# Ledger of designs, part 248: VHH binders against o75319

Target 1, 181 residues: o75319
Amino acid sequence: GNHIPERWKDYLPVGQRMPGTRFIAFKVPLQKSFEKKLAPEECFSPLDLFNKIREQNEELGLIIDLTYTQRYYKPEDLPETVPYLKIFTVGHQVPDDETIFKFKHAVNGFLKENKDNDKLIGVHCTHGLNRTGYLICRYLIDVEGVRPDDAIELFNRCRGHCLERQNYIEDLQNGPIRKNW
Short names: E, the ipSAE of ESMFold2; O, the ipSAE of OpenDDE; V2, 0.75 times the mean of E and O plus 0.25 times the DockQ between their complexes.

## First folded at step 20 (VHH)

Design JJ12 (framework vhh_etentamig_d1; at its last look DockQ between E and O 0.85; V2 from the best seeds 0.79)
Fold by OpenDDE, look of step 20:
Structure JJ12 (fold): chain B 181 residues (1-181), chain A 120 residues (1-120)
Amino acid sequence: as target 1 above (181 residues)
Amino acid sequence: EVQLLESGGGLVQPGGSLRLSCAASGFTFDDYAMSWVRQAPGKGPEWVSLISGWGESTYYADSVKGRFTISRDNSKNTLYLQMNSLRAEDTAVYYCARYQDTDYNPFDYRGQGTLVTVSS
């Protein structure tokens, strides 16, 4: 069967735009097949994602999917007007340099192409927290020169949940800057 | 019911090769990333390799990079692990595991395992 991810219901569906950035984090939306296993108020579909973003008076310009599975939803479930990018990111361990580079490249590309608007980069993993938070913070630290603790605090505050994995936090705080090329 | 059944284990000399297989059933195979995990005697489990649903992405532990290759045949619901240049330290029970893609327990199902013994 199509099982709800463990503890998925415990996380806020959508965070807030991170001030000074174009990032917004959210937990993975689930396709219709999951709805039968959820209470109505627990449902969070791709459509719900866009509705919630709109309620914040924001608009998504890109979705970066960091999950390592395809069972949650299909890119076809998204509006055609919003680009979808899959970056397979293994959980539980600090993303490798290639993954980090892919993420940075995608973000930089988006920003270059979207200078004339204020559309957001939506980033999610399964819970929209650990992998998501790491890569966003990694970008802010490496590319924008943000102090690690400030990046982490900003993400946690805006996501409404705190990064949980110590190896991620430790790498952000004390790890080396990763190459941007 | 989810079922994972490993095969292909055995005794091999150092430097030798072995190919493991895992037959999966009871779920949409290509929706899930699949993994090999091994446990050596007296040691904890080690994550060996991971492959995405359609094989677009693979992951390897540093200890096996360049020697092991994970692959899958979705038409046969089968996961594979090609092990080359085997070493004594590769001796372990190898488990096929379904990857949940969560921040908690990474695997929700695993097989009974197949023993790989590398010895001269």
Scores: ipSAE 0.886, ipTM 0.933, lowest interface PAE 0.5, mean pLDDT 96
Fold by ESMFold2, look of step 20:
Structure JJ12 (fold): chain B 181 residues (1-181), chain A 120 residues (1-120)
Amino acid sequence: as target 1 above (181 residues)
Amino acid sequence: EVQLLESGGGLVQPGGSLRLSCAASGFTFDDYAMSWVRQAPGKGPEWVSLISGWGESTYYADSVKGRFTISRDNSKNTLYLQMNSLRAEDTAVYYCARYQDTDYNPFDYRGQGTLVTVSS
């Protein structure tokens, strides 16, 4: 159960706040049990996540966990003051309409409840790239009216890695606008 | 050593039912989402269904929604697929697969498969 996810070491732990949005993306933090398979400089725990966010002079107000597993860390490894939401998101394929709706609903709820602060929505899947980038971009396109190419460019720049999965990129660029009414 | 052993395949008439089982060993079963994948003769693999470690979430291909039900019994380390209202197009070898939650290969282990034939 404590095997390091394939290629997880290859990605920057935490991106930068996406300007004009409340989003920040990161890879999945790994609980202590994984650390015996990691060099000290490779470690990225839930505590490390919060330290890195603080180093950027930011604060998390919500974590949306898109992984389809519970083996990476437990919600109790997070500060009690940070809401945590699990949205089981099937990887490798474009997220279905129900998943997209749950993500939009969570973001919209957060923005309403946090209109008077600067807290961020932290979003991660396993690598913080493809599922994470897709859902953030889908939100920006469908809800905020951002052009697909601009959403993708913004995500790639702030994450520090480009979206890799072609089926996600194709859906964002050429797929239908999802109203999810 | 991770092992996945499917059983329950066979010949069934259209409209019939069949239940597949997959016995898992060599890993902590409830840490992993589990899947059924099928491959019809001359076709590529099709992702049939997925279930999270404790059954919190399920996924079904459109071709089987409403007819197939994935389930698991973590006390017995066993994955199931209940197949109802079977059709000729459901004929395939069905594989039990362990899901990887990454952006790359979705499965890291697969069983030997069990053949389901739907014909009159």
Scores: ipSAE 0.659, ipTM 0.849, lowest interface PAE 1.4, mean pLDDT 91
ESMFold2 (binder alone), look of step 20: mean pLDDT 82; pTM 0.828

Design JJ13 (framework vhh_etentamig_d1; at its last look DockQ between E and O 0.82; V2 from the best seeds 0.76)
Fold by ESMFold2, look of step 20:
Structure JJ13 (fold): chain B 181 residues (1-181), chain A 120 residues (1-120)
Amino acid sequence: as target 1 above (181 residues)
Amino acid sequence: EVQLLESGGGLVQPGGSLRLSCAASGFTFDDYAMSWVRQAPGKGPEWVSLISGWGESTYYADSVKGRFTISRDNSKNTLYLQMNSLRAEDTAVYYCARYQDTDYEPFDYRGQGTLVTVSS
């Protein structure tokens, strides 16, 4: 089956836009087949995602899906055609340099193509927390020169949940600055 | 109901090769990323490799990159690990594991493992 990811219900569906950035983070939306295992108030579908973004007076211009599976939803489940990029990101270990490069390349490409609007990059993994927070913070640190603790604090506040995985936090705070390709 | 059955382990000399197989049953195989995890005596588990459901992406630990190749045949519900240029440090029990794409438990099922010993 369509098993609900561990602790997925415990997280706010969508965070808030991170001020001074083009990022918004959310947990993975789940296609209709998962709703059999959810109470109505627990549901968070691709349609629900877009409704919640609209409620914040924001608009998505890109979705970056960091999950290492395609079973949660497909781009065709989105209520409109929005640019969508899948970056298979291994969890539990600090993302490797290739993954970090792909993420930076996608963000930089978006910023160039969307310099004349204020659309957001929506980023998610399964919970929208650890892999998502790591890659957003890594971008802010390596590309924008944000101090590690400031990047983490901004992400935590806007996501509405604190980064939990200690190896990610330690790498952001004390690890090497990754080269920019 | 979920079953993962590894095979292909054994004793091999340094520089040799082995091919591990894992027969999967009891679930929709292509819905899940699959992994090889190894554990040497007295050490913690090490992620050797990971492959997405349709092989779109692979991951290798730095210690095996360039020497090991993960693959899968979804028509046969089988995961493979081709291990070349084996070293003494590769000696471990190798487990086939089903990857859970969450921030928490990486694997929800694993097999009983197959022993690989690399020794002169």
Scores: ipSAE 0.596, ipTM 0.806, lowest interface PAE 1.5, mean pLDDT 91
Fold by OpenDDE, look of step 20:
Structure JJ13 (fold): chain B 181 residues (1-181), chain A 120 residues (1-120)
Amino acid sequence: as target 1 above (181 residues)
Amino acid sequence: EVQLLESGGGLVQPGGSLRLSCAASGFTFDDYAMSWVRQAPGKGPEWVSLISGWGESTYYADSVKGRFTISRDNSKNTLYLQMNSLRAEDTAVYYCARYQDTDYEPFDYRGQGTLVTVSS
């Protein structure tokens, strides 16, 4: 069957915009087929995502999907006006340089093309926390020159949950800067 | 009921090749990333390789990069692992596992495994 991801319900569906950035993190929205396994108040669909973003008086300009599966939702479930980018990102381990580069490139491309607006870059993995948090923080550290602890604190505060994986935290705090090309 | 059944294991000499297969059933195969995990005698399990649902992306442990190739045939609900240039340290029980794509237990199902022995 179409199983709800483990502990998915334990996480806030959508975080807050990270001040000083265009990033917002959220947990994976689930397509309609999952609804029968959820209480109404637990449901979080692609439509719900956009509604919640709107409630924050924000607008998504890009969705970066870091999940390693297609079972959660389809890009077709999203408005055509919002580009969707898939970056297959393996969990449990620090993303490799290629994955990091893909993410940075996507973000930089978006920012270049969206200088005239304030649309957000929505980033999610399954829980919108560890992989999501790592890559956002990696960007802030490597590209924006943010102190690692500040990046992590900012993300945690805005997401409403703290990064959980020690290897991610350790790499952000003490690991090497990754190339931006 | 989810079923994963490995096959293809056996005895092979160092430098040899072997191809493992995993027959999957009981779920929408292409919705899930699939993995090979191995466990050598006296050692913990090692994540060997991962492939996304439609084969768009693959992952390999450093220990097998350049030697192993993961693939899948979704029309046959089958996962494969082509193992070349086998080494003694590749000796292990190889398990086919379904990847959950969560930050917790990475695999929710695995097969009974197939033994690969690399020895001269």
Scores: ipSAE 0.891, ipTM 0.937, lowest interface PAE 0.5, mean pLDDT 96
ESMFold2 (binder alone), look of step 20: mean pLDDT 82; pTM 0.828

Design JJ14 (framework vhh_etentamig_d1; at its last look DockQ between E and O 0.92; V2 from the best seeds 0.80)
Fold by OpenDDE, look of step 20:
Structure JJ14 (fold): chain B 181 residues (1-181), chain A 120 residues (1-120)
Amino acid sequence: as target 1 above (181 residues)
Amino acid sequence: EVQLLESGGGLVQPGGSLRLSCAASGFTFDDYAMSWVRQAPGKGPEWVSLISGWGESTYYADSVKGRFTISRDNSKNTLYLQMNSLRAEDTAVYYCARYQDTDYKPFDYRGQGTLVTVSS
């Protein structure tokens, strides 16, 4: 059924744009069928996502969904004007090179096609934290040359929550650079 | 009530093959990624394989890559694990588990398991 993800309510729905980047992280929005299990103030739908982004005077240009399920919402729940990309990303473990490459490729493609605007890349997993944070930081480190601790700090500050998984943090700080091709 | 029931385990010789099945009920099967987890005697549980709701994506532990294949039939609410080129170290109780897709407890439900013994 429509089971609310564990600890989903504990996380801020939407983070802030990461300064110097086009990234914004958020927790997974939940389709209407979940609303009956939530208090009104706890609800966070795809529509709510866009409203909150707008409140920040930002606009989403791409949504990258890192979840490993389709039960949370449907791409059809999103405006047609915003492309949706699914990258199935397994939790609890460091994403593999293929997943990292897919993410980098998607981001680079977006940036190439969106040089004329300031639209954001919205990235989410279930909580919009660990998988999301890892891949964003991995990109900043590998592609933008950002120092690992700076990338992590930036993400944590903007997301409003800190990366929790030590294996992710360790890989970002001390792991090898991943190929960009 | 969520129910997961494994079957297909048994005794097989090294190099042999076995196909496990898991019958699921009590939830929308295709909404959830499903997994196989195994536990060998005296060892902790090992994540073996994962498959997304519609089978678009699969994951395998390094120890089983190239030998095991996870699949599912959503019309039958059934998860499968085809195990080829079995080795002694594959001996374990194999559990069917529902993947939560969270950063905490990865599986919220699992079956009672089915024993796979690989021995000459």
Scores: ipSAE 0.852, ipTM 0.918, lowest interface PAE 0.6, mean pLDDT 95
Fold by ESMFold2, look of step 20:
Structure JJ14 (fold): chain B 181 residues (1-181), chain A 120 residues (1-120)
Amino acid sequence: as target 1 above (181 residues)
Amino acid sequence: EVQLLESGGGLVQPGGSLRLSCAASGFTFDDYAMSWVRQAPGKGPEWVSLISGWGESTYYADSVKGRFTISRDNSKNTLYLQMNSLRAEDTAVYYCARYQDTDYKPFDYRGQGTLVTVSS
């Protein structure tokens, strides 16, 4: 259906590039059928996403969609030149090791193929905050060796909203380091 | 109006099997991940399993992994749970639930439930 996700209107559509990384986070864009329930200034479509990225003088080279549904938009709503990857990520619990591995593998593959450009990896879940922030921070901690609190602070600042879910925050700060394989 | 109607519960011996069904109506079924949630007497709800809209991904609680299989038939708007190797601790009311895919409230609708009793 066309029901707006709970609290989706409360979040900035797109964050800022995280300095020293290739990441940018955003909330899920919504296809036109959702606009019947939105004021014009509340709309955030796939086209709006790309316009906002271009306004930041950036370019997306990959979109990683962490939602557990396909109802928000279709991959065909995206430019053909931007690869799209769906990683079904269950909410409400810390992502499992298989999900973390898929995310790390996708990021590492992108960085290898895009070493000669400065394109960004766009990451979103429904709100672009908890699942998105967790997996980005997990990557920075496990692969790049960033300290947990520094990763969280960087994400929060660049997303424009703080990670909210305490089980995710606790796992990042105090949980086990995950293997990179 | 969204409707979810569970069936297939009953009394079964330990080690036995049951197949639960959930008939869905009032929404575009394949747009939504669907879930089974169970509630044992005197206990809080437990998230048993989840399946994405076209079955691309599934999730199982550790307590049922390897014994339960979630599936769906989108042409019949029906969700299933195949329960094998049943144990006494699987005794519960089993609810079909529609997954909301947010970090806040995981389910927005559930059925009335079907009772599964596993007893000698």
Scores: ipSAE 0.669, ipTM 0.857, lowest interface PAE 1.4, mean pLDDT 92
ESMFold2 (binder alone), look of step 20: mean pLDDT 82; pTM 0.830

Design JJ15 (framework vhh_etentamig_d1; at its last look DockQ between E and O 0.88; V2 from the best seeds 0.77)
Fold by ESMFold2, look of step 20:
Formats: C-alpha cells, structure tokens, sequence
Structure JJ15 (fold): chain B 181 residues (1-181), chain A 120 residues (1-120)
C-alpha cells in the first residue's frame, strides 16, 4: 500500500510566487495510485500542480524535488518539456553543505538560462515547508544578501504556512553564511 | 505486511569489524530509503546512517563517519552496515528502519534489532 505522508492533507498544495524572486513552493504531488486513499477534494497530482500554476498565470521552468524517496511520483509523470532535478535532502537535520551547494548551483544555472523569460522554479519536499523553506531562504540570504528574518517572513507569507523546525530557523538566523562556489 | 529482520550482531573486541544485514519483505524495497538506528543501554535512539532507494545518496552520523558504510542489494531486498574500527561506545542494539520522508515521524517500521557488544 501507498501510505499518504503524515499530515500531508493539512497543508495548502501550492503557495504563491515569492515577489522579487523566481521561487514558488508546494507540497509533494502524489501520483494517481495514492488517490484511492484520498477524497476528491484532497487530491493533488502532478497534473493538479500544473493546473494550479496556470491558474496563477505562471509557468514552471524547473522543478527541484528535495524528497529522499522516489515513491510519491516519477519524473515521467511530469511534462517532458519541464526540467526536473532531484536533490536528495535528509529531513530532520539542517541540510549539509553539499546539499546547499547543489541547490545554489541549480538555481544559479536556471537564472542564467532563463534570464529572458519569467518562468518559475518550483521547489518541494514532502510538505513544501521545512526543507523547502530552509533551502530557499539559505539561497536568498547567501546569494542575494537578504536579511534572515526578511527571507523567513517572505517564505512564510507566500507559502501560507510558517517554517516549523527550530533547528532550521536557528541556522538561518544565527548560522554562518555558506559558500556559493 | 512489512517485515525487517536484522542479523550479524555479536561480541567483538575494540578495533574489530562486523557486518550487519537486514532482510526486508512486504514492500517495494527500492522505493524506500533505509536506515540504521542504534540504541545503547539506557540511552535514546541514535540515527546512524541512511541510504536512498538506489544508493544515490548516503548519510552518516558524525560519530561513525569513516568507520561505517551503509549499502543495499535491491536484488536481494537486503540492507547492510559494515562496521569497522569498532569502539566501546558503538555497543548498542542496531535496528533496521524504513525511512519515512516527512517532518514528523522519521521511521514507520523497524525490526527487532541485533545486539552489538564491543568489549575487551
């Protein structure tokens, strides 16, 4: 059996574009096999994701999947024309420097290749909140020079849920700037 | 039904080596990251290591880096932990656990454990 992730139903499927950035955050979409355990209004499939992005008059140009599992959906469930990048990110722990570097490298590469359009980077973990919020905020702080509290406030407001893990919040507020190379 | 069965524990001298195995059944093994968790007598559980479904990524606690190696053989539905340069503080019951990639409960199933004792 395909078990619905704990508390996954409690979170808004898709946030709003973060103003002044190319980011939008969402919870993990679930492939059709999970829908047997969901009411129709609870479903959030890969197709539903793209419909919701279109409803916001936005377009995804990259999906960064931070989950540490392949069971929720397969890249083949996404349109072949949308780039997909998996960055295996361990939950419950502040992401390590290698993970942070991979995320920064992916974002910087996207911005270079997409400087002449307004497509978004979609980022998700399981709930689209803690790992997602941490890495987006880490990027904004280290690369764009945003103050930690401003990055966190922007993420929380646009995601529609606040970052929950105290160790992530503490690292963002008081931890060292990470290398960008 | 999900089943995880650890083996390979025993008594070993400091500096020695052991290899733990975990036979998995009742689920699609390569869909799940798998973990070793240990619990020393009178202590809380410690997350030792994690490996993704096809070994694309691994994680190790600082206390075991460079000494322990996690691996898996998906054709045999088996998880392994190679433990080298063992120390007295590695004494614990070692559990094979299925990783649940959420913010709340990191593991949804674990085995009965296998005891590793490192003693002179």
Amino acid sequence: as target 1 above (181 residues)
Amino acid sequence: EVQLLESGGGLVQPGGSLRLSCAASGFTFDDYAMSWVRQAPGKGPEWVSLISGWGESTYYADSVKGRFTISRDNSKNTLYLQMNSLRAEDTAVYYCARYQDTDYVPFDYRGQGTLVTVSS
Scores: ipSAE 0.615, ipTM 0.835, lowest interface PAE 1.5, mean pLDDT 92
Fold by OpenDDE, look of step 20:
Structure JJ15 (fold): chain B 181 residues (1-181), chain A 120 residues (1-120)
Amino acid sequence: as target 1 above (181 residues)
Amino acid sequence: EVQLLESGGGLVQPGGSLRLSCAASGFTFDDYAMSWVRQAPGKGPEWVSLISGWGESTYYADSVKGRFTISRDNSKNTLYLQMNSLRAEDTAVYYCARYQDTDYVPFDYRGQGTLVTVSS
């Protein structure tokens, strides 16, 4: 059967919009088949995601899924009005240049096409923390010129959890700038 | 019960080829990314390769890039590792492992392993 990801319950389902950006991070929503393994208050479905975003008076304009599996939910579980992008991102290691580029390209494309609105880019991995945080911070650092520590602090504060992977943090703080093209 | 059973290991000369297989059971195979991990004598485990549930994405350690190919047949619940241009340093026990897709423990299940020995 479908197993709840390890420590999934330990993380806030949805973060806050990152001020000055269009990013919001959240943990992976789980399709209905997972509900039988969760207490009602622990459930976080794709529908719940949108409800929580709405409660923040925000609207999602894009979902970037960084998970390396399709078992959590299906794109069909999302409203048709919200584009869904899968970027298979391996955990535990710093994303490679191709992954980083894909993410940057997607974000830039969205921003170009959505200049007339304030819709958010929702980004998630399994926990919506390490991979998610890295790529968002990488974007802010490389594209927006934000200081690494400021980007990390901003993400941590808005996500409600701190990046945990030291290799990610170290790469953000001390690693090279990655190509934007 | 989740079961992973590796096969295909053996003795091969440097430059040779070998194909490993892993038979999976006890879970929805295509829901999970699958991986090969190896452990050489006296060394820690090394992540060799990863493949997504439907094979859309693959990952390889730098040490095996260009030489190894991971694949899967979901209709047979089987994971494969094609190993070409084998080197002495590829000698190890190779494990089939189920990827959890977390930033903590990468694999929740692995097989008993199959020994690959590359020697002249």
Scores: ipSAE 0.840, ipTM 0.911, lowest interface PAE 0.6, mean pLDDT 95
ESMFold2 (binder alone), look of step 20: mean pLDDT 81; pTM 0.817

Design JJ16 (framework vhh_etentamig_d1; at its last look DockQ between E and O 0.92; V2 from the best seeds 0.81)
Fold by OpenDDE, look of step 20:
Structure JJ16 (fold): chain B 181 residues (1-181), chain A 120 residues (1-120)
Amino acid sequence: as target 1 above (181 residues)
Amino acid sequence: EVQLLESGGGLVQPGGSLRLSCAASGFTFDDYAMSWVRQAPGKGPEWVSLISGWGESTYYADSVKGRFTISRDNSKNTLYLQMNSLRAEDTAVYYCARYQDTDYQPFDYRGQGTLVTVSS
C-alpha cells in the first residue's frame, strides 16, 4: 500500500527561500491516497505545497523532483503552469557527475528563461534534505563560487534542518569541483 | 503482505552467465524502485543494482557495471538481474529488495535470497 516514508513527519514541509538564490527546498508532497494514514495537521499535498509557498509571498517556477519513486504524487497533481522535472537520484550515496550535471543544467536553463521574474526553483527528495541539500549546495559551490561551509550553513538554516549524511557533507567540503558541462 | 521470492541462482563457471528473477507481490510493484543486494560469505551486504518503477533509471555498483543488467516486467511483477562475465568474487547470496527511497534504511523488504556460486 501507500506507505508513509520513514521519518517523513519529522521534517518541516517547506523551507525558506535561500537568500541570494532562487532555491527553496521542501519535503515530498504526498498525494491524496496518503491522507487516510495521516492526521489532518500532518497532511502535505501538492496543493498544500503551493499554498505554503504563497504564504511566503513566493511563487514556484520549477519543481525538481529528486526522488527515485513515483508513488508520492503525480506530475498531473501540479498546476500546469509550473514545469516539473524528474531527476532520479539514488539516496545514501553522493550523486554521480551525470546527476549533478543534469541538476546544474536544469537550474541554469531555468535562470536563463526566467530573468524577468523572481519565481523559485523548488527542489525536493523524500525529506527535502540530504539529496536536495547536496545538489543545491553543489550548485552554489561549483557554479556560484560559494564557500562550501557557507553553502551548507545557508541551506541548513533555510531548510530548518541540517544535512545529515556525512558523505554528502564531506564531499561538499573537501570533494572536487564537478564539471559544469 | 509484501512478498519477494528470488530464483535463478546456481553454480556457474567463471565467465559464465546467469539470470536471476524475483517475483513480487503484496504491493503496487511499479510504484517502487527495486534492487538487488548480495552478501558474500564473511562479507557485509553489497548494493548491486537499482531500477526505478518504470525502468526509466538504473544504478549499478562499480563492481558489476558493464556485466550486470537489471530489468523489470511490471506486467508480471517480476524483477530480473542478468549477470554476464561472472567472476569468483560474484559468489554470494543475492537478495531482491524493495527500495524505500529514504535517508535511513534503503530497503524495507527483501526476499530469502538465491545463492550464486561462481567456481571453476
Scores: ipSAE 0.856, ipTM 0.919, lowest interface PAE 0.6, mean pLDDT 95
Fold by ESMFold2, look of step 20:
Structure JJ16 (fold): chain B 181 residues (1-181), chain A 120 residues (1-120)
Amino acid sequence: as target 1 above (181 residues)
Amino acid sequence: EVQLLESGGGLVQPGGSLRLSCAASGFTFDDYAMSWVRQAPGKGPEWVSLISGWGESTYYADSVKGRFTISRDNSKNTLYLQMNSLRAEDTAVYYCARYQDTDYQPFDYRGQGTLVTVSS
């Protein structure tokens, strides 16, 4: 049922805005039903997410949810009206081209619609690390022309945890550039 | 207690079809993506297919794309795998598995398996 995701407690809830980008990464917030399994200091709810973003003097303009489940929270449980997009992203393997394209399309659409503000794109998977880091870095590499090692270093520093999955890192560093169209 | 019970395996000729079922109980079925994993004799497990809680997304191994179809009926707590155009290399024990959506251990429960043998 409402089991805490494996190793979820081990990760910082929210990273920092990635300089020069509109991205911020975080782990999946957990709705209230999960809190029976958490000490008070371990809780990270949808409300906590928005409070932590506000504490950084930032504002979310879009949440991209990369989890392959809907059990963690519902977009209706968010404390504020923020555009929300679910992109079901299979873990353990490098995201497929369809998933990468959906992510790029969502980011490009956000940037166009929000060119006159400074709102952030919040991106999360379960831990806000491997799938999240991969897709953010893939976007920066393919669309913005950022060098792979620079994208990875920026993500790791701002997330506060290093990308862990070697197959993701190898694909970012040495794999093919993906189409943007 | 979480239970996953596969059925529908058997002996099939090459080119034939077979439909596997997995009856799930002990958890909220539609909260979880579900998967079929197979293990051929003497080989490690292979991730065959995955379906999200309401069928919004599916995944297939390259070896089965176009031949296999994963589906689910949440009103019956049942997962299915329709296997068409079967080949000898599809011979394996097929397991129903619950996906836990982490990068670390993809499945937290699996069934006892059902044997599929493809031979003439």
Scores: ipSAE 0.691, ipTM 0.867, lowest interface PAE 1.3, mean pLDDT 92
ESMFold2 (binder alone), look of step 20: mean pLDDT 82; pTM 0.824

